# VHH binders against Polyisoprenyl-teichoic acid--peptidoglycan teichoic acid transferase TagU (tagU), part 1

All scores and structures are predictions.

Target 1, 284 residues: Polyisoprenyl-teichoic acid--peptidoglycan teichoic acid transferase TagU (tagU), of Oceanobacillus iheyensis (q8enf3)
Amino acid sequence: LIYNQVGAVVDTMHSPLSRDSDPDRQKEINQLYKEKDAVNILLLGVDERDGDLGRSDTMILLSINPNTDKMIMLSIPRDTYVNIPGRGMDKINHAYPFGIVDGVGGPDLSVQTVEETFNLSIHSYIRVNMEGFQQGIDAVGGVTVNNAQAFSTGGYNFDQGQITLDGKQALEFIRMRKQDSRGDLGRNDRQRQVIQAAMNEAASFSSITKAGEILDILGNNVQTDLDMDKLQTLLTNYAGARNNITTMEIEGHGETINGIWYYIVSDEEINRVNSEITGHMQEQ
Below, numbering starts at 1 at the first letter of every chain, in headers, positions and changes, except where a header shows other numbers; Kabat numbers aren't used for antibody chains.
ipSAE, averaged over its two directions, is called F for ESMFold2-Fast, E for ESMFold2 and O for OpenDDE. V2 adds 0.75 times the mean of E and O to 0.25 times the DockQ between the complexes of E and O.
Where letters were taken out, [cut] stands.
Atom coordinates printed by the task and the answers are left out, and those that the model quotes come from them; centres of patches stay.

## First folded at step 1 (VHH)

Design n01 (framework vhh_enristomig)
Fold by ESMFold2-Fast, scan of step 1:
Structure n01 (fold): chain B 284 residues (1-284), chain A 122 residues (1-122)
Amino acid sequence: as target 1 above (284 residues)
Amino acid sequence: EVQLLESGGGEVQPGGSLRLSCAASGFTFSSYAISWYRQAPGKQREWVSTITSGGSTNYAESVKGRFTISRDNAKNTLYLQMSSLRAEDTAVYYCAADYYDFWSGYPEYDYWGQGTLVTVKP
């Protein structure tokens, strides 16, 4: 049974946050999905290795409103100078390994740090490693993006304009930064383009069989606190938002503090981000 | 203030051994991947070895089997045990706290130590 197969794969990927032991919080989150309310999902791209802590080098907030069929994709710069609970001021991507070291969990501390930094509620997370990214792109049949500037990296040539990428090419496409004057901001733009294109390809699947095959392939390379019911709700009730994606970036500047480079974001900009996400979630 | 301080360099004959140390302060050492780099006279800097926060190690092909990287998180210290030294290992050796960019695949340096000179003379 496909349903049983998909359920088994989701159970393998399922890693709930420590806060999910709070019945009131779990009830609140379940109610949001049940009533098709707006939800915030934190996407974490990590360097996951056997015996290695890794870092969340890609952090994207997906704010999905099924009532308006709109989604905001907010790229959070990995070097953002933030207070990490229990650790003090450091780069936001260090919350992941700090959570592991301190015994609170990598996704747990990452979610808490994002929530406290932006004064936003994060309802779920998805963590993916490099292999899972490549497998995901291949599973949807590749992605087509509009490349702003021709470049070469990783043994591949990427032409300007519309290009189609397999998983390995997509990884090299998002890894390029040295030829982009915007540096990390330019790479974040490419990451969002690939994710948006992958979502469009995935949404072309009307077959439950194909969806089951994709989840089976991803099993070991994805971790999430989304259970089967929430995943089914996202596929059934939230998928329309893929057609109306707005990308959002955080404005700031680079600064070296005590020999370490950080991305500094003003309180004014934090408040702007909070207001735009909150306003989006409250639209009817 | 963040600081990396290398020591243990010196002059040795081919086939000899040296142990380099890097004392770190001002940051949470155990949470960082820390690397050894070297720069030989007239050449660009070269990556030598990395140890991740979890203890995984990786080595440049030219030093595999001859060099061993290790860390002592209680002492905030990184080590490089060098054996079977060759003339081409002559270089200033630097300790670096690497910004290991998983998605870009390119290490970027948060900061560098002052270096310690290793000279292999016949």
Scores: ipSAE 0.006, ipTM 0.216, lowest interface PAE 9.2, mean pLDDT 79

Design n02 (framework vhh_enristomig; at its last look DockQ between E and O 0.42; V2 from the best seeds 0.00; counts 0 for: pae E 6.2 > 2)
Fold by ESMFold2, look of step 2:
Structure n02 (fold): chain B 284 residues (1-284), chain A 121 residues (1-121)
Amino acid sequence: as target 1 above (284 residues)
Amino acid sequence: EVQLLESGGGEVQPGGSLRLSCAASGFTFSSYAISWYRQAPGKQREWVSTIYSGGSTNYAESVKGRFTISRDNAKNTLYLQMSSLRAEDTAVYYCARELEYDYSTGEFDYWGQGTLVTVKP
């Protein structure tokens, strides 16, 4: 009875990619989870506003190897100069709105673009907008992180040391970049801490009734092609990897092409990223 | 406060050499990629070279084989050794710590005030 209520709410936010309608692909993905194989999950943080289709301004590939209990978090810069299928060379964060306009799907084209750029397979996605991020953090009761340095942004003060953040505070905490003496490495550390803390809170759910309430609040603010079975598998068989997260950066440089700034990533760096992720996935 | 201070510019004859320096402070220098950019009068800034935290280097085609980027992590200093200089290399040279263009400010991550290199015709 209770399982049916939670299952129905999870089904509401379940939004398969167009390619997920292929039965052979679904069998392949189901076997990966059943065999406890490494999986790649694309996190898409979208900035949806009134009158705007949204861009995927946060793109993070989570590569989870449950056999080594390790996870790689690959941050993909939003301005990366890539080929977007059907559109040609552009910023990777444009794949999301182009997917919507082209009738392919925002997450669909984003996933396809990342796959083709890095020659990697993406097995699942999670799309969250800014409201969904805030609501998710609030719903789990906040997150506790260890802030390396004090700073103020977005109308909040973030003390050095152990602090507890609600959803709005967590959003400002992970968006700050220029005040960090460690620069973008510090920002990536803050993102890693929040993601890890959120995973710990999700894994600690002791009440199916609370899980149902949280999922109701999230609604359309979170979309994923993960069904309930895969979500449960991630929270059990794959959960150990949350304790060993490595952040990976993509090397590149800025360049202005026809008046538009892009982050240029060499073919050699693309190959390095591919080699690191595939090696991680195959490790025993 | 992140600071980058370029030096070593000046006038040089065609075919000559110069060595530029960039003193860095306010961040863990060894952990970041650092780049050289240049801007000639009336033109947009153009990328010249990058050295990554792991020691890998990359160059614009216009300078490959003539310029060498290096770093001394013990001194928090970035260098650009320029050889076989030509009139087209005349520009203000900037060092920059960049990862993303900041749309809110319209600026790169961090950069210096620049040092002028003039190659006499």
Scores: ipSAE 0.078, ipTM 0.550, lowest interface PAE 6.2, mean pLDDT 82
Fold by ESMFold2-Fast, scan of step 1:
Structure n02 (fold): chain B 284 residues (1-284), chain A 121 residues (1-121)
Amino acid sequence: as target 1 above (284 residues)
Amino acid sequence: EVQLLESGGGEVQPGGSLRLSCAASGFTFSSYAISWYRQAPGKQREWVSTIYSGGSTNYAESVKGRFTISRDNAKNTLYLQMSSLRAEDTAVYYCARELEYDYSTGEFDYWGQGTLVTVKP
């Protein structure tokens, strides 16, 4: 009954990557989920509007190992200086709109760029726009976070300490950068806090039926290459890892090249990130 | 709803002139700094010029004295008057709305579709 309804909604959101035309690659990814192996999922938060191309201003890699019941959350700074296939050196968050303009797909070029930059395999992606983020937070009943420093933005005041946020407040909370001494890195911390809190709230859902109700609300505001079977597997077999999250940041420095500011990451730091993610995935 | 539409590109000989336009819609144009950027084939993006809401201007060293940026707030339009054009000015030119100046140059909210400028003998 409900499974059929959830399947129909997921089909509306389901947008497979170009690489899924390779049957061997698709079988490999499907086998990882069936065997409950470690997987890497790229989260893309896109700031888009009518007629706007959007940018992936939130980029988080979730590396989930159900065998150790651990997860790594890696924040990728949006201004990271990387080679974007077909476009050359640019900011990593530009891969999304370039993929749209070039006709290869925003998620497609974003996933490829992350894979090539870090020499990692990305098995799935989830793309959420601002509307979908707000609806998702509201659907789980809001989120509670521990705010490191008081600030005001978007007409809201965020006190220091434990605060509870609805969807609109959570969106402003994760978008604030200017008042943060750490700039975008501090914003990345808030994004990870909200995502972890949302996962903890969502963990109260005991069936695919409740997941389907949330997906029905989100509609076209969420795009993913996860099918019904993979979503069910994640909720049943991978969700426990939310209780054991290690957060990762990428070390770098700011540099202006041709009048444009970039976040520069060394080859050594790229190798460190690759090594930590790969080691995490291989742990049994 | 926010749009930046570039026009005015084309082919010119070295030493020639072109005037680029950027028509903006969907936001309060007069409240923002607006920039011109360019990208030549096979090269990374380069900042060209910025005009601030108050009318002050900045230019990349490579174009200073040859290019003039201006704005018409009543028409929501940005201009780039280019003179003494060189082969190295060949690029797709983009209009962009600037957001923040505290920590980084080249952070922007919206990019236009671009207009191609080709300088060839």
Scores: ipSAE 0.120, ipTM 0.632, lowest interface PAE 5.1, mean pLDDT 82
Fold by OpenDDE, look of step 2:
Structure n02 (fold): chain B 284 residues (1-284), chain A 121 residues (1-121)
Amino acid sequence: as target 1 above (284 residues)
Amino acid sequence: EVQLLESGGGEVQPGGSLRLSCAASGFTFSSYAISWYRQAPGKQREWVSTIYSGGSTNYAESVKGRFTISRDNAKNTLYLQMSSLRAEDTAVYYCARELEYDYSTGEFDYWGQGTLVTVKP
């Protein structure tokens, strides 16, 4: 009975991509999870504003290999200059609103854009807005991270060392743009830590009721093409990977084209990213 | 305080060579990608080259094979070795620190004041 209730909640979050309706696609994806194959999950953080469709300001590809219990977190710069199907060259985070406007779906076009850009297969996606993120962190009771450098942002002070963050704090923590001496280690580390901490908290819940409560809190703020079975599989069979997270960054440079600033990534870099992710997925 | 200071600019004949330096301070130099940009008179600033924290490099097509970017982390110094210089290479050259941990700024963190390179017969 409780399981059914939780399932119902998950169903409210379930938002399959258009391509997911293909029986062959369904078989393929289901088989991957069933056989504990490596999977790629695109995390989309969308900044929705009143009257605005939002943009996917946060794009992270999670490549999870349950056979090695390793995970790669690939941060995709939102301003990456890419070809958006049907729209041409633009910032990659624009795929989301364009997908909505074009009627193909925000996650759909985002996933497609990432796949075509990096020549990778995306097997699943999770979209969360700012409210959902905050609620999620709160729902798991907050997260504890090890902050390498003290900083202040958004009206909060984050001390160095072990700190516990609520949803609002966590959002500010991972979105911090304050310059620090760590360079590329800054935001990536924060994101990684928050995600890992959240996963750990979630994994600590053995109660189906509790899981259901959390999901219910998230409500429509979270959308995913993952169903209950796959979610359960991720939380069990793929859970080991949360302890072995590697952050991958995309090298590029800023360039202003026609008055707009873009993050330019070379083909060589794209190939590198592809090779590393593919190699990761193939490891036994 | 983050500071970038370019030097090494000057006049050179076509086909000549010049080495630019960018002295960095106020941050962990080795942790950042650093880039060279240039701005010719009447033109927009354009990207020239980047050396990433990992040591990899990238170049604009216009300078590929002629320019070499390098860094000395021990000296907190960025270099641009320019060879086979052309008239069209005449510009003010800037070094810039990128935000590698924030992809949403739409700009470089810091720019130097620039150093003038003039290629003329």
Scores: ipSAE 0.021, ipTM 0.376, lowest interface PAE 5.4, mean pLDDT 87
ESMFold2 (binder alone), look of step 2: mean pLDDT 79; pTM 0.791

Design n03 (framework vhh_enristomig; at its last look DockQ between E and O 0.11; V2 from the best seeds 0.00; counts 0 for: pae E 9.5 > 2, unsure alone 59.7 < 65, placed apart)
Fold by ESMFold2-Fast, scan of step 1:
Structure n03 (fold): chain B 284 residues (1-284), chain A 121 residues (1-121)
Amino acid sequence: as target 1 above (284 residues)
Amino acid sequence: EVQLLESGGGEVQPGGSLRLSCAASGSIFSINAISWYRQAPGKQREWVSTITSGGSTNYAESVKGRFTISRDNAKNTLYLQMSSLRAEDTAVYYCAVEDYLGSWTEPYDYWGQGTLVTVKP
């Protein structure tokens, strides 16, 4: 087997799900990308400082429809009270370390848990640790965002208005919640701005060689089940959706059950989320 | 939601010791991390120390070697053993529940009402 440099770099980041051993499932997913159908990608931000395994403390569903050039970015609260297959009721962010412990894979159990909770198909995942996020931002040359409110966190001052962020600044920018009158809505808006700005910078690259250099920098700090063909299809046919991002929140309430705090989401709200995502995917 | 109640503050002489306690409602094992913060009059809140559910500890440079954070999970209680106290340690001390310290999002902070520590001149 002989790989070019770009293919070899992608292969080091490529970590297929256990379900990908099912030829029928792989055929279905490959067909969606080939036909340029709407796809759901689960983005997992992993914090590996909580022992050796980490948790998926950031969970974002990207629902991308290339036929409408629209994307929904759904933030999934990490403390959401859900049934984790094989483990029972627990916080959704525990699916990642449980998957590792049980030998099924962190992304595997996380994807399955999200699919079963919302009754949605997840076609691909991207797992990024904090280092990979910083390297990614630096690799695209930084990001420029429009900051709604001035604040200071992590030793940095973020002015109101147009500001340019390097990887370390971008990480602190998306982590901040406490100083925003909008609370979690403001944090989610900052995450959307940074992701959108990073996509815009990445889309400015005109060569496979530059894309390969970026992937080489990211290395093991990013894991995905996207192969080279799917990545090329996303860059060629799905990238337009970055200009039309709608953020979506899940409504719920906090509740303590046997001393453990959870974010409780009603069946009605789960059904609303399913309906919104499914409607988005079927739009022409 | 976790409720926190601090106690153990008081007046102490320079070089003295105090032990602060924070009683938590609910299971302390369900929380990624619990921290001590302090606030002196007219100043911003300052992080002092954190202990994870697994027992890993971290300290601010200003208190490292002088303060020890610990937890009793059977009693749902967090402790801060303070030794070699200085005038600059005078503050209201708060315990706070936060999600994992290295999280992608700024930790949620559930604060207690505080306990006053005064180091006499």
Scores: ipSAE 0.013, ipTM 0.311, lowest interface PAE 7.8, mean pLDDT 79
Fold by OpenDDE, look of step 2:
Structure n03 (fold): chain B 284 residues (1-284), chain A 121 residues (1-121)
Amino acid sequence: as target 1 above (284 residues)
Amino acid sequence: EVQLLESGGGEVQPGGSLRLSCAASGSIFSINAISWYRQAPGKQREWVSTITSGGSTNYAESVKGRFTISRDNAKNTLYLQMSSLRAEDTAVYYCAVEDYLGSWTEPYDYWGQGTLVTVKP
């Protein structure tokens, strides 16, 4: 009964990509999870405001290999200068709203853009808005992170060192960039830390009831093409990878083109990222 | 739209002091955080200091103990008091406003035109 209830909640969050309607695609993806192959999941943090379509300001690729029990967490800087299919060169985080406007879907165009940029396959996605993020952190009882540099924002003081954050604090923590010498890259690091901590907290729950409660809290603030079976598989067969997380950063430099600041990534760097992720996926 | 106008830049000798101002349009109370940035010739823009709406301050390590950020809400003005200036502090200084409503995107940040600070013997 509880399982069915949890399943119903998951169904409310289920938002398949357009391409997921292809039977061959479905078979391929289902086989990956069933056979415990490495999978790439794109995390999208979207800034949704009234009257605004939002942008994927947070983009993190999770590459999970259940055979090695290793995970790579790759942050994609939001200002990365890339080609967006149908739109041309722009910031990668603009793919999301463009996808909505163009009728292909925000997650759809974001996923496609990442795939074409890095020449990688994205097998699943999870999209969350700020409210969902905050609620999620609260639902797991908060997160503990190691803050490298003290800063203050949103009415909160974040000390250097180990700190525990509630949902609201965590949101402010991962949004800050202007008090970090690395800017958005520093923000990406904080995002990775919070996500990792959240995963650890979530993994500590042993009951499906608790999982259901969390999902119910999140509600429509989370969208994913993962169904209940795949989510369960991730929580069981892929859970070991959370203990062996490698973080990756994309090297680049800032340039101002036509008055707009972009994060420029070389082809060599793109190839490096591709090679590392691909190698990780192929490792037995 | 928030308009920002920096002033107070100029030439100063090493060890000297200078006070920059940033006049902001609109209500200062609606601003979550205001920051100073600087860009030296041939270098990337770098963060210098931030003051939150609540008055909390933070500084880059390179300016800590030498620079002081402050705000006057009645005047809608941001200040940067610089002391013990060094040659490496030479740059165009910009003020920037962060939207409290939490946009993570560039369009929600407002920038001034900058004011030049030159530290030269």
Scores: ipSAE 0.025, ipTM 0.319, lowest interface PAE 5.7, mean pLDDT 87
Fold by ESMFold2, look of step 2:
Order: structure tokens, then sequence, then C-alpha cells
Structure n03 (fold): chain B 284 residues (1-284), chain A 121 residues (1-121)
């Protein structure tokens, strides 16, 4: 036994952005984690189906301030009308496949688009596929959420009120949109609930063997620019923020432009989001 | 709402050929799978063929070897080349785009107005 199994799994999922090759940027990011400064992490839920490029239909900015032990979870509606670098105005979730087609990189263009839209720095990203989501929920032992509206989909019934979900149930729970009167915004709320519940379940882990099993599964189904040191720092120095999670919604309205439905967000709302995240990051 | 504009329909004799076109608006074309469907008089709409954004093709058994789906990214246009046409191919043909490539979100369906293909008995 001469190899570190955890190190090998982290190396497999480590996928730096092109901009991460800049030594000055790496020193800046490393100092932020070392100083226990607030960090912004973009979570991308994507699909890697054979023959298809995939979309980032789940986009969540996690803003973590370890000095106040607070986290903001900003759900970014997939249909938000934004400028995608090199492509012009489109739905924000198209940045991922456009990045691949344009040779920029899926996560690279997604991060760049979010940064430019909200005038915020993103310090790290985590991309998970659909299988990794299901396996992650199963690995933490399932999740309990408070369902706002009863519905049925995917062969499951989801009663109103407190329900417990395994990985397959959680996927169908967060996937539903057509039965929700708020459409994609309601779906974002269900995604937030599941992620929050999963973090709460993960916080109760007391077994190194269990942690190793989870990392082995997730290492095949995650991609990130976090290295081993940053992952360790997040799991130790930043973990307290899970106890005070605030969610943010982005206000806007639907509009059809040339036959395509978009979620339109005003410059005023973009500035509000920027101000709230920036203020959160600077809070002592 | 997305705009999908079919054209190229018409009357043709049995054994004839016809090429349908579907012009897509906006950026939908380059990142979505696009499909042809048809609806014969008095019947339910049925799937005919799909081409993915990566160019992979699939066909209903009833049209394999007779129909060819293709896409022209420069023109944002989908084609269906139909040959060896039969009376049972008479239908209104629609192009459609599903607004997802995976299972993270329930799909939106976008449809054109259709183009009529009539194969004389």
Amino acid sequence: as target 1 above (284 residues)
Amino acid sequence: EVQLLESGGGEVQPGGSLRLSCAASGSIFSINAISWYRQAPGKQREWVSTITSGGSTNYAESVKGRFTISRDNAKNTLYLQMSSLRAEDTAVYYCAVEDYLGSWTEPYDYWGQGTLVTVKP
C-alpha cells in the first residue's frame, strides 16, 4: 500500500480553469483561504449524457464568510438574460455548452459569465453531474425537507409537509417545474432545501471510513479547481458557516424576445445582488 | 416563444423524394437536439427523427433507410431528406426542440407550425 487513496481521488477530480495558471492569481486565491477571508464558490449542476454537451441548469453561488459563520446561497435562474462572452445575449445556462463549443471550457465560460453579470469574483467552482448528485444524497443517508406543495413525478409521490428523500427521490423533487406556479424560481427553492439538508446531514459524519467511501464515489462524478489544501480548509475552517445559511432570490420577470422566453433582471437588481454579497463578504 | 419555420412540403407521387427544412430562431439551434415529428390525418403526432447538437442521429423504424436528418449550423437550419415516399408518409411534419439535454429540469417543448406532405395513393 504505497499510494494515498484520498490524494488520488482529489487529483482525479481536480480540473483547474485556464485562468488558474496565472501565478499571481493563485497567490491571491491561496492568501484568501489562508487568511480565512470570505470566498465565493460557484456550484454547477450539469449533465454529461453521451452525445450531448450538457447544460448548467443548476447554478448556485455559495458565498461563505468564516469570520461571521454565515453563508449566502444565491440561486441563479437558468433562463436569466445575460451577455455570454463571445456569444452576446442569451440564457445564462447556455454558457456551459457554449464554452465547450468555443474551446473556452464549460466551467470557464460559466464562471466568467456569472462574474461579469454580477460584477463579483468567483474564487472556486464545483461541478457535479446528475449521478454524483444522487450518490451524494444517498451517501449522507438521505435528506429531510419541508415540501410546500404536493405533487407526483418520476413514479414518486411528494406529500406537502415534512418528507424524507433518497437520492433518486431528491433528483425528481428538484427537477419538477411544470406543477409549480412560480416555475423555475420554485424549483430553485426546492434545490436550496435539498442542498441545505444535505449539508446538515454531512455535518454529522463521525467516520473516516465513511468519508473515504463518499470521496471515492464523488471523485468520479465531480470536477473542481479546488486543490487538496483548499478542500481541507473548507471542511475545517469554513464549516461553521453551514449553521447560518441565508438564501437570496434574484427578482425579475419573464419576457419573450424573438420567440424565446427569458428571465429579465434589471440593472438595479444586479447591483442589489452585488451589494448584498459584497457586504456579506466584508462583514466582520 | 421560439420560432421554428418549416418549409418544403408539397404533393409527390409514390416513390418520390422531398426535402423539408426547418429554420430556427436565435441560439436554440446550436446547443439543442432537434427533432422531426409528423401527424397524419386523424392520428396522434409521432416521432420521426432526432439529431443531437453533436450530430448523432436516430430514426423511427418506419423511416429508417428512407429518411436522412441533417443540420447546417451556418444557416441554423435542420433538414429532413425523404426518399421512397409512401402513401402512409402523408402528414403534417413539424420540427421541435426540447429545451434540455439532460434530467436536471423538466423540458420545455417548442414546435413549428408544420408543413404538409401529401403522397398520392
Scores: ipSAE 0.007, ipTM 0.245, lowest interface PAE 9.5, mean pLDDT 79
ESMFold2 (binder alone), look of step 2: mean pLDDT 76; pTM 0.766

Design n04 (framework vhh_enristomig)
Fold by ESMFold2-Fast, scan of step 1:
Structure n04 (fold): chain B 284 residues (1-284), chain A 123 residues (1-123)
Amino acid sequence: as target 1 above (284 residues)
Amino acid sequence: EVQLLESGGGEVQPGGSLRLSCAASGFTFSSYAISWYRQAPGKQREWVSTITSGGSTNYAESVKGRFTISRDNAKNTLYLQMSSLRAEDTAVYYCARVPFGEDYYLTTSYDYWGQGTLVTVKP
């Protein structure tokens, strides 16, 4: 009964990329999960508003190697100046809404843009909107993080040090940028902290009833190309990597081009990111 | 490629009415929120009104109850019906496409603006 409920929720969330119509590509990705090889999953947090397409204000690459039980979380700054296929040079977080407008798909263009920017293969994606994020955090009972600096936003006060956040507080915590001396880089650090804390809280749940409640909530606000088999494989063979997470930031500088601020990343830094992710994936 | 073209401006007496139009091309009009802004001589651009792709409307306090924003997605056209016009409404009125994820009343970093249409309220 629970299995049928879980399967229905997964099917509701399941939204394959246009590239998955290619049987050879689909077979390659399926084989990686079957053989328990390292995989790259792109996490997209979309700031959707009523009547607006929204932008992927959270972009995190999860590189998971079950052979070493290690994971890299790479935060991609939303304002990174990149070539978006079919659109030209723009901010990387514009790939999501451009994909929707151009009829290729928000996750599709976002995945392609990340792949081409870093010369990496992205095997799966998970897209979550603001409602799904809040509901997911509440469903795991909240998250505890170590806050680097005190700040106030969204009607909440976030003290320095160890703090516990509910879904609404966690959303404001990861969206705050203006009060951080590091700007979007500081926000990226908070996003990674919350995701890691959420994974740790989720791993503590052994109740079938609680797991079902979480999946029901996520089913309405999460979109992914992960099917039931891949999700099962991630939970049984890849989950151990949550205990060995290395976080990565992309180094760059701010630059204003024609009145618009961008985060500029050098070719050398792009190559460093590629080398670190590729090396991580090939470790035994 | 992306173009916004305003029309309908002109001279009117206080208490009069005007209807502005903004013709859009080069993008999927129905997918975007679109705003009206105005700029009086010597002043910064001021937000006037926004309509979302879903049809929700918002107005600056100075124009509430006097202006009505609407859209016709079949014609790729935005409208601003202005009534009870005052001298302080004298400005060049601009149509602007709201960038994804931007606050439509807080930012001037909009990606596309029209050329503007002049509204003059003369006693």
Scores: ipSAE 0.000, ipTM 0.202, lowest interface PAE 12.6, mean pLDDT 79

Design n05 (framework vhh_enristomig)
Fold by ESMFold2-Fast, scan of step 1:
Structure n05 (fold): chain B 284 residues (1-284), chain A 121 residues (1-121)
Amino acid sequence: as target 1 above (284 residues)
Amino acid sequence: EVQLLESGGGEVQPGGSLRLSCAASGFTVSSNYISWYRQAPGKQREWVSTIYSGGSTNYAESVKGRFTISRDNAKNTLYLQMSSLRAEDTAVYYCAREGWEYDLSGVFDYWGQGTLVTVKP
């Protein structure tokens, strides 16, 4: 029954990319999952509000290698100055709303932009809006993290040490950078902790008994090109990597171009990111 | 409270050297992306150099081979060693803690007051 409910909701949440109409590309991706090979999954957190189509203000590449049980979590800065196919140079987080406006698809243009920027293959995506994130965290009873440094943001105080976060607190926790003396390292560590804690809750047998509640909440607030077979494979063969997560940052600097601030990443740094991810995927 | 305080500026002849310092408080220099920027009168602020949390460095093309960015973690201080100075290097030099923002307020950065470098012909 639980499986049938999961299957029904996955069918509702299942939004294949336009490229999935290409049999050769789909065959390649299916073969990777079938053979339990390394895969790259793009996580998109979108800020969908009244009058706004939402930008992908959270962009995280998960590179998962089941042969080593290791995962790289690469945070992509939303203000990264990149070429967006069909639109030209702009902030990477603008790919999502541009894809919607142009009829290409928000996830479609976001995935293509990340692939072309880093010269990496993205095999799957998961898109969640703010409501879906908050409700999902609340549905599993919250997440517990070990906060390295006390800070305050969004009207909340986050103490050092073990803290339990509800959905609203978890959202502010992963979005905050301003109050952290560790800067970008602290932000990336917080994102890793929340995602890891959420994965641990999802992998719990007890979480399965709440399937109906979670699925009802997350229905149309989550979109993914992962089908039931790929989700099952991830849970049975890739989930071990959640215990061995390395966070990765993209080095850059700020520049104002025509009155707009951007995060500028060098070609050398793009090549470093490509080499680190590619090397990780090829490890035995 | 986050503060950045630049020092070490002054007058120097072409071909000379200066070392700028940026004393940081309220955050750890070894854990942050910290940059030097400069602004000449009537011009926009331009990027000069960055040192990343891991210790790697990048430089604007105009200063490569002449400037060296470094930090002293024990003193929580950032440095910019400038050599082979040119008249075009005359500017107010600022240090900044920077990165990207996830919130709607955009980029969050902390800027110092600046220190003036004058390269007299």
Scores: ipSAE 0.012, ipTM 0.390, lowest interface PAE 8.7, mean pLDDT 79

